# VHH binders against q07589: the designs that were tried, part 34

Target 1, 356 residues: q07589
Amino acid sequence: MSRILVIGAGGVGVITALSLWLKKESDVSLVVRSDYDRVLKHGYTIESCDYGRLEGWRPHHIYSSVEDAASAADNQGYNYIVVTTKNIIDGPVNSRVSNIIRPVLEKNKELHGPQLTTHILLVQNGIDIEKEIWAEFPREQYRYTVLSGIQLIGSTKIGSGHISQVGQDHLSCGAFDPQDAAAIQAANDFVRMYSNEGQNFVEFDPRVRYSRWKKLLYNAAINTSTALVGLDVPRCLEFGVNKKSTEIEVFHPAMREIIAIAASEGIIIEEEFITMFTEITRKKVFKPSMCVDCEKGQLMELEVILGNPIRIAKRNGVATPTLSILYNLLVLVQAKLKERKGLLKFDEKTATLVDE
Below, E stands for the ipSAE of ESMFold2; O stands for the ipSAE of ESMFold2 at other seeds; V2 stands for 0.75 times the mean of E and O plus 0.25 times the DockQ between their complexes.

## First folded at step 18 (VHH; framework vhh_7qbe_3)

Design r1 (at its last look DockQ between E and O 0.94; V2 from the best seeds 0.00; counts 0 for: loop humanness VH .143 < .165)
Fold by ESMFold2 at other seeds, look of step 18:
Structure r1 (fold): chain B 356 residues (1-356), chain A 116 residues (1-116)
Amino acid sequence: as target 1 above (356 residues)
Amino acid sequence: QLQLVESGGGLVQAGGSLRLSCTASGDTESMGWFRQGPGKEREFVAVISDSGGKTYYVDSVKGRFTISRDNAKNTLYLQMNSLKSEDTAVYYCAARGYRGRSFDYWGKGTRVTVSS
């Protein structure tokens, strides 16, 4: 039976743990932070469009930290580490994905040496998110694969230990290295262990980089723009000059730039997706995830959604006038969020940043 | 080790045409062309899929350049028409391997000079 550690107990992480638990093919552990005591004593209350209402639900194991999950006395290590936290590479060092997963990788190596391959599934937005893992964990010292999870789900923590899922779970899971047989097998195994036929939609993704670049059209153009102005997509479109300027002068140019950057990496995204992504949320009166994060005072996944593509563009000689403006304005918004959280301090006497 | 060798560069008058070739020593996924003008950084020009069924061109060359490939000969082409002085550059062939996440293989380049 596969032993799976889910890291992150927001709306996505809890539903991920629930889906695995319901399939009855895996031993499911969940790392819970602020809600640990509540969940330990009372379990989760979950209202799910996929699974109905559950009360008092817990996965097989819960832990207050990754360190505790790795050190548990009866623990035989984990076959999968599923990371559902936001990937904020410009955030606190202890929130870096490599630092988050390190205790588990070290414990797996201590317990099993080369006999256990650890499958690291990144259920996070953006491009080049796997690079940190490969850089920090040399393959001659660690046995692991890196898997991609692209999830479309409407699931939110609405209170301590209370999850509301209003959008059906769609998960696409694949290997970042499409020629790594072990990773491909692990991705297919995860699809099997996560799939609850008739209740969720789960598929193997044979071309992870294509899928991530394609989704970036929406994330880099629309998530960013809505976050900058604090508006849902319908409002962004209706408030534009002549109800056209937002899509013609912001969304479409940003998406064309992403297509050019992907092309400079050898990945060809069809231009018809520009219209498709513009239209898919035109009538949906709710705020995209980055807009919601910003509204809640939470840091944005800015670097993996805009920073990384722009760095690729600079390396490959691709012009990004629209993306660069969006990025530089959002860097200021991110700095304001960091200041509010105490992660950055401005000295008003000198008009200079205290911590850079 | 995949090797890429470009040919076909030379001196051409503005408005003229030139065809570049790039022979690969083995199978590739996507292939593309980049260029580096005098005193400038290397920039992306065009890409073609492994089957040849999909292409992409930067705006500055769209309608004037045609990328194609002959997989039986492991050869990539760039047909350059209506050449402008701005097209003067060293042109580099690039390829992805089937395990590659980006263009990891590069030729040494072929020089194209467009005179007025």
Scores: ipSAE 0.747, ipTM 0.926, lowest interface PAE 1.3, mean pLDDT 92
Fold by ESMFold2, look of step 18:
Formats: C-alpha cells, structure tokens, sequence
Structure r1 (fold): chain B 356 residues (1-356), chain A 116 residues (1-116)
C-alpha cells in the first residue's frame, strides 16, 4: 500500500487527499498549517460536485508540518510526495519546493538508503519547475523521480476547514523524464490510486513537456492579464476596445509568442489552441488563479509562468514583445505585494530599495 | 556521443534556392535549424517533429523554407527558396535527444551567403 504525503492544504491539496483516500489503495497524509487545530478536532467539511458532501472528514494522517510528517512513528517513509503549493521561485527561501520537500527526502534516505525511491509529484503551474529539484538533489546522493501533475479543477477553501469544489476534477499525471522507467511506472500507479470511477477524470500523460507548454498559452496570456487588471475573463473580453482588442491585441499575440518559444525548444503546439483557450472561460464569471492570488495579497507564480519562457526566448532568438510588457508590469505588481508582506523594503528618505 | 554534420552551404544570388543537409550519427527526437548572421545572436528558424509529421517556421521564412527529414538516413533537410540577403548566415543543425528538454546537440554550421 503506497504511503502518500500531500503538501498544501488549499482547495487543490484537500481534494487531492480526498480522492486518494476514497480509492482506499493508499495511506494518505496531509500537511495542514493554519487550519491544523480545527481540522484535527472537527475534520473538513467538503462540498464537492464530484465527491458529494462530507462532514468531519480527515485523511488517514494529519500533520502541522512537513518535519512532523517525516518523523512519523511508523518510520517507513513516504513513496510519494505530492506538492500542491504555489511555486514562487522569487519568494521566501523557506517556501521553495526543494526546502519544503527536503525533510522527507532526507528521512527516506536515512531510513532506507537507495532501497526507497521517492516519487515527487509537482501539481504546480509553469515550465521548468523540475529544474530546482534536479539541481538541489543530485541523483548520486538521492533516489527519486519527478512527476508532473496538471490539474484542472475548481476547488477553493471557503472557510477554516471548509472546501467547496464546483469545477470537476481532471488530473493528467506523467514523468518529466520520458525515458525514466521508474518515473513512468510511478505516474501510472498514481493515476490508478487517484482514479475514482465515475467521479473524476485522471489520465497518464506521455508528453508532459508538450502538455505544460500547451497550458502555458492560457497561463502566460490570460492568467497574467487578468492579474494585472484585476478582472475576470468575461470582463477583460467585453471591456476591450470594440469588445475585441483584448483577444486580438493581448491574448492572441501572447499565445503566439508562447507557441514560437515552445517550437524553439522542439515542442510544436497546434495554433487551434489559441482559440480554444481564449474561449474556455469566456462565459465563466470567475477570476483565474493568478488574479485571485493577487487580490488576496499572495505572491504570484510569475517566474515559472512568464519569466522562464522569456529567458528561453532570449536564448533562442525569439521575439516576445507582448509577453515582455506583461512580465515587466507584473514584476512591479509582485514587488508591491512583497513590500506589503515585508519581503521588500523601500527607503523613502533615499528613494532607493533596501537590500539585505 | 551524437554528432551532427551540416552540408550544402555556399554562395547563391538573391531569389535563388539552396538545399541544406544535416546527417546525425544516431537517433534523434525533434530536429531543427538555427542561424547566426554576422555580428548577431543565434536565432531559431524551423523545427520538425521526430516522425516528420509536424513542423513550425518563424514568420520571416514561412512560405520560402521547407524543413524535412529522412529517418532511414538520419538526415535533416532545409529547402530554402526565394533567398534574400537577410538570409545570409551560418546555419546550424540542432537535435533533441530522447531525454532532452531542448536542443542539446548542435552541428558546427554551414555558411550560406546570399548575394544581391
């Protein structure tokens, strides 16, 4: 029976833990920070379009920190670490994925040496998100795989210990290294453990690089634009000049630039997806995740969604006029959010940024 | 270690055509062409999928250049028509390995000079 640690107890993380728990094929642990005491005492209230209503629900184990989860009394370690937190590489060092998962990797190594391979599933947006893991954990010292999770779900924490899921759960899971047989097997096993017949949709993703570049059309053009202006997608489309300028002069050019960047990396994305992603939320009055994060005063996944593609474009000689403007304006928004959170200080006497 | 060797470069007058070839020493995933003009940075030109079923071209060459591959010969081609002086560059063959995230293998290039 696989031992699975889910890190991140937002709407995505809690539903991930629930889906695994319902299948009854895995031992499910969840790291719960701010809601820990309440969930320990009362469990979760979950209202799910896929899974129904649950009250007083808990996974098999709940921990207040990753360190506590790693120290768990059974001392068998974890087969899977499922990371559902936002990937903010320009944020606090302690919130970086490598630092979040390190206690589990170190404990698994201490307990089992090379006999236990740790499967790290990144359920996070963006491109090149696996690079930090490979750089920080040399394969000669650690036994692990890195898996990609692309999740399309409408799930939100609406109160302490209260989750509302109004969008159906769709997960695509695959290996970042398409030649790593252990990773491929682990991804297929996760699909089996996550699948709840008739309630969710989960599939193996044989082309994770393609899938992540494809989703980036939406994330780099729409998530970013809505975050910059604080509007849902229908308003962005309707408020444009002649109700057309947003899609013609912002969304479509940004998406074409992503297609060109992906092509310069050997990944060919079909141009039909420009229209598909423009239309997918046209009639849905809700704000995409980056816009919501900004409104809540939370840092955005700016570097993995825009920064990384732009750096690739510069290296490969691909022009990105639309993406570059979006990125540079959002860098200012991110700095404003950091200043409000005390992560950045501006000295008004000298009119300069305070470093260190 | 995978090696890529370009050939077919040369001097051609504007409006003319030239066909570049690139022979790989082993199997590859997607393959592509990049070019570097005098005093400029390397720029992407075109890519073809491993099966040859899908292609992409930058706008500046679309309709004039055709990328193709012959997997039995491990050879990549670039048919360049309606050449312009702006196409003068060293053309590099690039390939992804089966584990490659990007183009990790590069040829030494073949020089194309387009005279007015």
Amino acid sequence: as target 1 above (356 residues)
Amino acid sequence: QLQLVESGGGLVQAGGSLRLSCTASGDTESMGWFRQGPGKEREFVAVISDSGGKTYYVDSVKGRFTISRDNAKNTLYLQMNSLKSEDTAVYYCAARGYRGRSFDYWGKGTRVTVSS
Scores: ipSAE 0.732, ipTM 0.922, lowest interface PAE 1.4, mean pLDDT 92
ESMFold2 (binder alone), look of step 18: mean pLDDT 88; pTM 0.895

Design r2 (at its last fold request DockQ between E and O 0.95; V2 from the best seeds 0.81)
Fold by ESMFold2, look of step 19:
Structure r2 (fold): chain B 356 residues (1-356), chain A 116 residues (1-116)
Amino acid sequence: as target 1 above (356 residues)
Amino acid sequence: QLQLVESGGGLVQAGGSLRLSCTASGSTESMGWFRQGPGKEREFVAVISDSGGKTYYVDSVKGRFTISRDNAKNTLYLQMNSLKSEDTAVYYCAARGYSGRSFDYWGKGTRVTVSS
């Protein structure tokens, strides 16, 4: 029975733990930070379009920290680490994925050495999110695979221990290295353990890099633009000049730039997806996740969605006029959020940053 | 260790044509062409999928350049028509490995000079 540690108890993480728990093929642990005491005593209340209403639900184990979860694995270790936290690489150092997972990786290595391969599943937006893992955990020192989880789900924490899922659970899981047989097997095993027939949609993704670049059309063009202006997609489209300028002058050019960047990395994305992603939420009065994060005063996944593609573009000589404007303006929005959270301080005497 | 060797560069008059070749020492995933003009940074030009079924071109060369590959010969081609002075550059062949995230393998380049 696979032992799975889910890190992050937001809307995505809790539903991930629930789906695994419902399948009854894995031992499911969840790291629950601020809600730990509430969930320990009362469990979760879950309102799910896929899984129904649950009261008092808990996974098999909950922990208040990753360190506690790692210590509890003293005799066994974890087969999977599922990271569902937002990837804020320009945020606090302790929020970086490598730092989040290190206690578990170190304990697994201490307990089992090469006998236990740790499968690290990144259920996070963006591209190049696996790069940090490869850089921080050399393969000669650690036994692990890195898996990609692309989740399309409308699930949010609406109160302490209370999760609302209004968008169907779709998960695509695959190996970042398509030549890594162990990673491919682990991804297929996860698909099996996550799949609940008739309640969710989960599939093996044989082309992770293609899938992530493709999703970036939506994220880098639409998620970012809505976050910048604080509007849902239909309003962005209807408020444009002649009801056309937003898609013609912002969304489509940004998406074309992403296609060009992906192409410069050897990944060819079909231009028909520009129309597809523009249209899928044209009539849906919902704010994308980055827009919602801004409204909640939470930091955005800015670097993995815009920063990383732009850095690739610069390296490969690909022009990004639209993405660069979006990025530079959102850097300012991110700085405002950091200042409000006390993560950044401006010294008004010198007109300079203090906490840089 | 995959090796890429370009050939076919040279001097050509504006409006003329030139065909570049790149022979790989083994099989590859996608392959592409980059170029570096005088005083400029290296820039992406075109890419072709492993099967040859899909291509992408930057706007500045679209309709004038054709990328193709012959997998039996492990050879990549760039047919360059209607050449302009702006096309003057060292052209680099690039290839992705099957595990690679990006173009991992590069040739040493072949010079193309377009005179008018």
Scores: ipSAE 0.797, ipTM 0.939, lowest interface PAE 1.0, mean pLDDT 92
Fold by ESMFold2 at other seeds, look of step 18:
Structure r2 (fold): chain B 356 residues (1-356), chain A 116 residues (1-116)
Amino acid sequence: as target 1 above (356 residues)
Amino acid sequence: QLQLVESGGGLVQAGGSLRLSCTASGSTESMGWFRQGPGKEREFVAVISDSGGKTYYVDSVKGRFTISRDNAKNTLYLQMNSLKSEDTAVYYCAARGYSGRSFDYWGKGTRVTVSS
């Protein structure tokens, strides 16, 4: 029976743990930070369009830190690490994914050496998110695979220990390296363990890079724009000049630039997806995740969604006038958020940034 | 280890045509063309999928250039029509490996000069 550690107890992570737990084919652990004491004592209250209302729910195990989860492995370790945290590569160093997962990889190696392969499933937005893991963990020293999870779900934490899921769960899971047979098998096994037929939808993704670049049309154009202005998608569309300028002069040009960047990396995305992504939320009055993060005073996944594509574009000689202005403005928004969190300091007497 | 060899470059008058070829030493995933003009950084031009069923072109060459491939010969082509002086560049063939995240294999390039 697979032992699975879910890291991140936001709306996505809790529903991920619940979906695995309901299938009854895995041993599910969840890292719960700020809500740990409340969840330990009372469990979660979950209002789910997929699973109904649950009260007092806990997965098989909860921990207040990844370090505690790793220490509690008792000669077994974990088969899967499922990372559902936001990937803020310009944030604090100890919040980097490689540092978050390191205690588990070290414990698995201590317990089992080469006999246990650790399957690292990144349920995070963006492109090039696997690069840090490959760089930080040489494969002659660590036994692991890296898997991609692209999740479309409307699930949020609405209070301490309280999760509201109003959008149905759709997970696509695949291997970042399509030639890695162990990763492919692990992704297929995860699909089986996550699938609750009739309640969620989960599928194997044979083309992870294509899927991530395709989703980036939405994320780099719409998620970013809504975050910049603090508006849901319908308002962005209706408030535009002649109710057209937002989609014609912002969303579509940004999406075309992403298609060009993906193409310069050998990934061809069909132009029909520009219309598809513009239309799927036109009438849905809700704020995308980056907009929500910004309103909560939380750092955005800016670099993996927009910074990384722009750096690729510069390297490959692809013009990005729309993405570049969005990025440069959002860098200022991110700096404002960092200042509010104490991660950046501005000296008003000298009108200069204090080094950090 | 994959090898890529371009051919077909040369001097051509503005408005003329030229066809570039690139032979790979083995099978590839997607393949593409990049170019580097005098004193400029390398820039993306066009890409074709592994099967040849999908293509993409940058706006500056759309309607003038056609990318194609013949997988039986492991050969990539770029048909360049209505050439302009701004198309003057060294043209590089690029290929992705099947585990590759990006274009990891590059030819040494073939020079195209478009004269007025």
Scores: ipSAE 0.794, ipTM 0.939, lowest interface PAE 1.0, mean pLDDT 92
ESMFold2, look of step 18: ipSAE 0.778; ipTM 0.933
ESMFold2 (binder alone), look of step 18: mean pLDDT 88; pTM 0.892
ESMFold2 (binder alone), look of step 19: mean pLDDT 88; pTM 0.896
ESMFold2 at other seeds, look of step 19: ipSAE 0.777; ipTM 0.935
ESMFold2, look of step 20: ipSAE 0.756; ipTM 0.928
ESMFold2 (binder alone), look of step 20: mean pLDDT 88; pTM 0.895
ESMFold2 at other seeds, look of step 20: ipSAE 0.778; ipTM 0.935
ESMFold2, fold request of step 23: ipSAE 0.769, 0.713, 0.737; ipTM 0.932, 0.917, 0.923
ESMFold2 (binder alone), fold request of step 23: mean pLDDT 88, 88, 88; pTM 0.898, 0.897, 0.895
ESMFold2 at other seeds, fold request of step 23: ipSAE 0.741, 0.753, 0.737; ipTM 0.924, 0.929, 0.924

Design r3 (at its last look DockQ between E and O 0.87; V2 from the best seeds 0.75)
Fold by ESMFold2 at other seeds, look of step 18:
Structure r3 (fold): chain B 356 residues (1-356), chain A 116 residues (1-116)
Amino acid sequence: as target 1 above (356 residues)
Amino acid sequence: QLQLVESGGGLVQAGGSLRLSCTASGSTESMGWFRQGPGKEREFVAVISDSGGKTYYVDSVKGRFTISRDNAKNTLYLQMNSLKSEDTAVYYCAARGYRGYSFDYWGKGTRVTVSS
């Protein structure tokens, strides 16, 4: 039975743990931060469009930190680490994925040496999110694979220990290295362990890099634009000049730039997806995830969604006038969020940023 | 180690045509062309999928350049028509390996000079 550690106990992480738990093919641990005491004593209240209402639910194990999960009694290590946290590479250093997962990788190595391969599943937005892991964990010292999870789910934490899932869970899981047989097998195994017949939709993704670049058309053009202005997609489209300027002058040019950047990395994205992603929520009044994060005062996944593609573009000589404007304005929005959280301080007497 | 060898560069008058070739020492995933003009940084030009069924061109060359490949010969081509002085550059062939994330293999380049 695979031992799985889910890191992040927001709406996505809790439903991920629940889906694995219900399948009964894995031993499920969850790292719970602010809600730890509540969940320890009373379990979760879950209202799920996939699974119905559950009261007092817990995964097999809960921990208040990754360090505690790694040091737990009966310390057998973990076959899978599932990271569902937001990837904020411009945030606090201890929030970086490599730092978050390090205690588990170190413990697995101590306990099992080369006998246990740790499968790291990143359920996070963006491109090049796996590269930090490869850079920080030399393959001669650590035995692991890195897997991609592209998840569409409408699940939020609406109170302490209370999860509301109103959008059905769709997960596409694949290997970042398409030629790594162990990673491919691990991704297929995870699909099996996560699939609950008739309740969720889970599939293997044979072309992870293509899928992530394709999804980036929406994320880099629409998710970012809505976050910048604080509007849902229909309002962004209807408020444009002649109800056209937003799609013609912002969304489509940004998407074309993403296609060009992907092409400069050898990944060809079909141009019909520009229309598809523009239309997907034209008539649905809801705010995309980055807009919601900004509205809640939470830091955005700005660098993995927009910063990383722009850095690739600069390296490959691809022009990004639309993406660059969006990025530089959103850098200011992110700084405003950091200031509100106490992560930046501006000295108003000198009109300068206070050094860390 | 995959090796890429470009050929076909030369001096041509504006409005003229050239055909570049790049022979790979083995099979590749996507292949593409980059170029570096005098005093400028290298820039992406065009890419073709491993099967040859999909292509992409930057706007400055679209309609004038055609990328193609012959997988039986492991050869990539760039047909350049209606050449302009701004096309003057060293042209580099690039390839993805099937295990690679990006263009990891590069030729040494072939020089194209477009004169007035």
Scores: ipSAE 0.724, ipTM 0.919, lowest interface PAE 1.5, mean pLDDT 91
Fold by ESMFold2, look of step 18:
Structure r3 (fold): chain B 356 residues (1-356), chain A 116 residues (1-116)
Amino acid sequence: as target 1 above (356 residues)
Amino acid sequence: QLQLVESGGGLVQAGGSLRLSCTASGSTESMGWFRQGPGKEREFVAVISDSGGKTYYVDSVKGRFTISRDNAKNTLYLQMNSLKSEDTAVYYCAARGYRGYSFDYWGKGTRVTVSS
């Protein structure tokens, strides 16, 4: 039976653990940081459009840290590490994905050497998110695969130990390396272990890089714009000049730039997706995740959504006037959030940023 | 490793046509064309999928340039019509390898000069 560690106990992570637990094909562990004592004592209250209402629910194991999960008493290690945390590569060093997962990789290596391949599933937004893993864990020294999870779900933590899922779960899972047969098999196995027929939708993704570039049309144009102005999508569209300028002058140009960048990397995205992503939430009054993060005073996934594509564009000679303006303004918003959190200090006497 | 050899460059009058080719020493995934004009940085021009079924062109060349490939001959083409002085550049063939993250393989380029 596969042993699965889910890291991140927000709305996504808890539903991920629940879906795996309900399938009864895996041993499910969840890292529960701030809510640990509450969940240990009372379990989760879950209100799910997919699974109904649950009271007092826990996965098979909960831990207060990744380190504790790695040292668990049975000394078996984990077959899968499922990372559902936000990927804030410009944030604190201990929150970097490589540092978060390192205790598990080291423990698996100590226990099993090359006999156990660790499957790392990144359920995170953005492009090039797997490169940190490859850089930090040389493949000649560690036995692992890196899998991509693209999840569309409306699930939120609404209180300590309390999860509300109002949007049905759709997960696409595939291998970042399309030539890695072990990764392909592990992704298909995860689809099977995650699928609860009639309740969620789970599929294998044979073209992970295409899928992630395609999702960037929405994330780099709409998620970012709504975060910058603090408005839901319908308001962004209706408040534009003649109710058209937001889509014509902001969303569509940004999306065309993403298509051009992807093309310069050899990934061709069909232009009809520009209209599709613009229209899919036109009538749905909700704020995308980056907008919500900003309103909560939390750091944004800015670099993996905008920074990485823009760096690729610069290397390939692709013009990004719309994305660059969005990015540079959001860099200021991110710095403001960091200053509020004590992660940056501005010296007003010298008018300069304080170095460590 | 993989070798890419461009040919077909030359001097043409504005409004004229040229056809560039690029022969690869082996199989490739996506292939594309980049160019570098005088005093400018290298810029992306066009790409074609491994099967040849999908293409993309930057706006400045749409409707004037056609990218194609013949996989039996491992050859990439760029048909350039209605040439403008702005198209003057060294044109580089690029290809992706099996891992396919970016264009990692490049030719030495072929010069295209468009005169008035």
Scores: ipSAE 0.695, ipTM 0.909, lowest interface PAE 1.6, mean pLDDT 91
ESMFold2 (binder alone), look of step 18: mean pLDDT 88; pTM 0.898

Design r4 (at its last look DockQ between E and O 0.94; V2 from the best seeds 0.78)
Fold by ESMFold2 at other seeds, look of step 18:
Structure r4 (fold): chain B 356 residues (1-356), chain A 116 residues (1-116)
Amino acid sequence: as target 1 above (356 residues)
Amino acid sequence: QLQLVESGGGLVQAGGSLRLSCTASGSTESMGWFRQGPGKEREFVAVISDSGGKTYYVDSVKGRFTISRDNAKNTLYLQMNSLKSEDTAVYYCAARGYYGRSFDYWGKGTRVTVSS
């Protein structure tokens, strides 16, 4: 029976743990930071379009930190590490994904050496998110695979221990290295352990890079725009000039730029997905995840959603006027969030940024 | 390692046509064309899928350029019609290796000059 550690207890992470728990084919642990005491005492309240209302729910185990979860592995270790935290590569060093998962990888190595292969599933937004893991954990020292989880879902934490899922769960799980047989097997096994027939849609993803570029149509155009203005998608669309300018002048141009960037990497995304992603959220009155993160004063996944694609575009000579404006304005929003959190300091006497 | 060799560049008058070829030393996934004009950075032009069934063109060449491939000969083509002075560039062939994440293989380029 697979031992699965889910790291991150936001809307995505809690639904991930719930889906695994409902299937009854895995031992599910969840790292719950700020909500730990509330969830320990009362469990989660979950309002889910897929799973209904649950009250007092917990997975098999909860921990207040990754370090505690790793210590509890006691000669067993974890087969899967499922990372659902926001991927903030421009954030604090201890919030980097490699540093977050390191205690588990080190504990698995201590317990089993090379005999246990750790399957690292990144259920996170963005492109090129696997590169940090490959760079930080040399294969001569660690035994692991890296898996991609693309979760198209509308799920948010709306209060301490309270999750609201208004968008149906669709998970695509695949191997970042499509020639890694162990990764392919692990991805297929995860699909089976996550699948709740009649309640969610789960599939193996044989083309991880295609799928991640495709999801960027939504994330780079809509997630970003809503975060910038603090509005849900229907309001963004209805408030536009003649109820059309947001769609025609912001969303669609940004999506076309993503398609061009993917094409410059040899990955062809069909133009029909521009309309599909615009329409699936047109009537859904909730704020996308980046908008919610910004409202909660949390750092955004800005670099993996906009920064990385723009850097690829610059290397490949692809124009990104719409994405670049969105990115540069959101860089300022991110800096404002960092300043409020004490991660960035501005000297008002000199009107300059304080280094170190 | 996979090798890509371009040919077909040359001098052509504005409004004219030219066909570029790129021969690969082995099979590839998607293939594409990039170009670098005088004093400019290299820019993406077009891509074609491994089967040849899907293509993408940047707006500046859409309707004028046609990308195609002959997989039996491992050869990529770019038919360039209605050429303009701004199409003057060195044109590079690029290929994704099997399971490649991006275009990892590049030719040395072939020069196209469009005169008025």
Scores: ipSAE 0.732, ipTM 0.927, lowest interface PAE 1.3, mean pLDDT 92
Fold by ESMFold2, look of step 18:
Structure r4 (fold): chain B 356 residues (1-356), chain A 116 residues (1-116)
Amino acid sequence: as target 1 above (356 residues)
Amino acid sequence: QLQLVESGGGLVQAGGSLRLSCTASGSTESMGWFRQGPGKEREFVAVISDSGGKTYYVDSVKGRFTISRDNAKNTLYLQMNSLKSEDTAVYYCAARGYYGRSFDYWGKGTRVTVSS
C-alpha cells in the first residue's frame, strides 16, 4: 500500500488527498499549516462537485509541518511526495520546492537508502520546474523520480477547514524524463490510485514537455493578463477596444510568442490551440488562479510561467515583445506584494531598496 | 555521438534562391535551423518534426523558406527563396536526440551571403 504525503492544504491539495483517500489504495498524509488545530479537532468541510458534501473529514494522517511529517516516518517513509504548493522561485528560500521536500527526502534516504525510490510529483504550473529538483538532489546521493501533474480542478479554500470545489477534477500525470522507466511506472501507479471512476478524470501523460508548453499558452497570456488588471476573462474580452483588442493584440500575440519559444526548443505546438485557449473561458465569469492569488496578496508563479520561457527565448534568439512587457509589469506587481509581506524593504529617505 | 554536417552555403544575389543541406550521422527527433548574422546573436529560424509532418517558421522567413527532411537519408533541407540582405548569416543545423529535451546537437555552420 503506497504511503503518500501531500504537501499544501489549499483547495487543490485537500481534494488531492480526498481523491486518494476515497480510492482506498493508499495511506494518505497531508501537511496542514494554518488550519491544523481546526482540522485536527473538527476535520474538513468539503463541498465538491465530484464527491459531494463531506463534514468532519480527515485523511489518514495530518501534520502541522513537513518536518513533523518527516519525523513521523521513523520506520516507514513515504513512497510519494505530492507537492501542490505554488512554485515561487523568486520567493523566500524556505518556500522553494527543494527546501520544502528536503526533510522528507532526507528521511526516506536515511531509512531506506537505495532500496526505496522516492516519487516526487509536482502538481504545479510552469515549465522547467523539475530542473531545481535535479540540480539540488544529485542522482549519486539520492534515489528519486520527478513526476508532472497537470491539474484542472476549480477548487479553493473558502474558510478555515472549508473547501469548495466547483470545477470538475481532471489530472494528467506523467514522467518529466521519458527515458526513466521507474518514473513512467510510478506515474501510471498514481493514475490508478487517484482515479475514482465516474467522479473524476485521470490520465497518464506520455508527453509531459509538450503538455506543459501547450498549457503555457493559457498561463502566459491569459492568467498573467487577468492578474495584471484584476479582471475575469469575459471582462477582459468585452472591455477591449471594439470588444476585440484584448484577444487580437494581447492574448494571441502572447500565445504566438510561446509557440515560437517552444518551437525553438524543438516542441511544435499546433496554432489551433490559440483559438481553443482563447475560447475555453470566454463565457466563464470567474478569475483565473494567478489573478486570485494576486488579489489575496499572495506571490505569483511569475518566474515559472513567464521568466523561464523568456530566458529560453533570449538564449534561442526568439523575439518576445508582448511577453516581455507583461513580465516587466508583473515583476513590479510581485515587488509590491513582496514589500507588503516584508520580503522587500524600500527606504523612502534614500529612494532605494534596502539590501538584506 | 550524433554528428551534423551542413552544406550548400554561398554567395547569392538578392531575390535569388539557395538550398542548404544537413546530413545527420543517425536518427533524430525534431531538427531545425538557426542563424547568426554579422555582429548579431544566434537566432532560431525553423523546425521540423521527426516525421516531417509538422513545421514552424519565424515570421521573417515565412513564405520564403521551406524546411524539409528525408529520413531515409537522415538529411535536413532548407530551401531559401526571395533572399534578402537581412538573410546574410552563418546557418546552423540543430537536432534533438531521441528523447532529447532540447536541441543538443549542432553542426559547425555554413555561410550564406546575400548581395545587392
Scores: ipSAE 0.719, ipTM 0.918, lowest interface PAE 1.6, mean pLDDT 92
ESMFold2 (binder alone), look of step 18: mean pLDDT 88; pTM 0.900

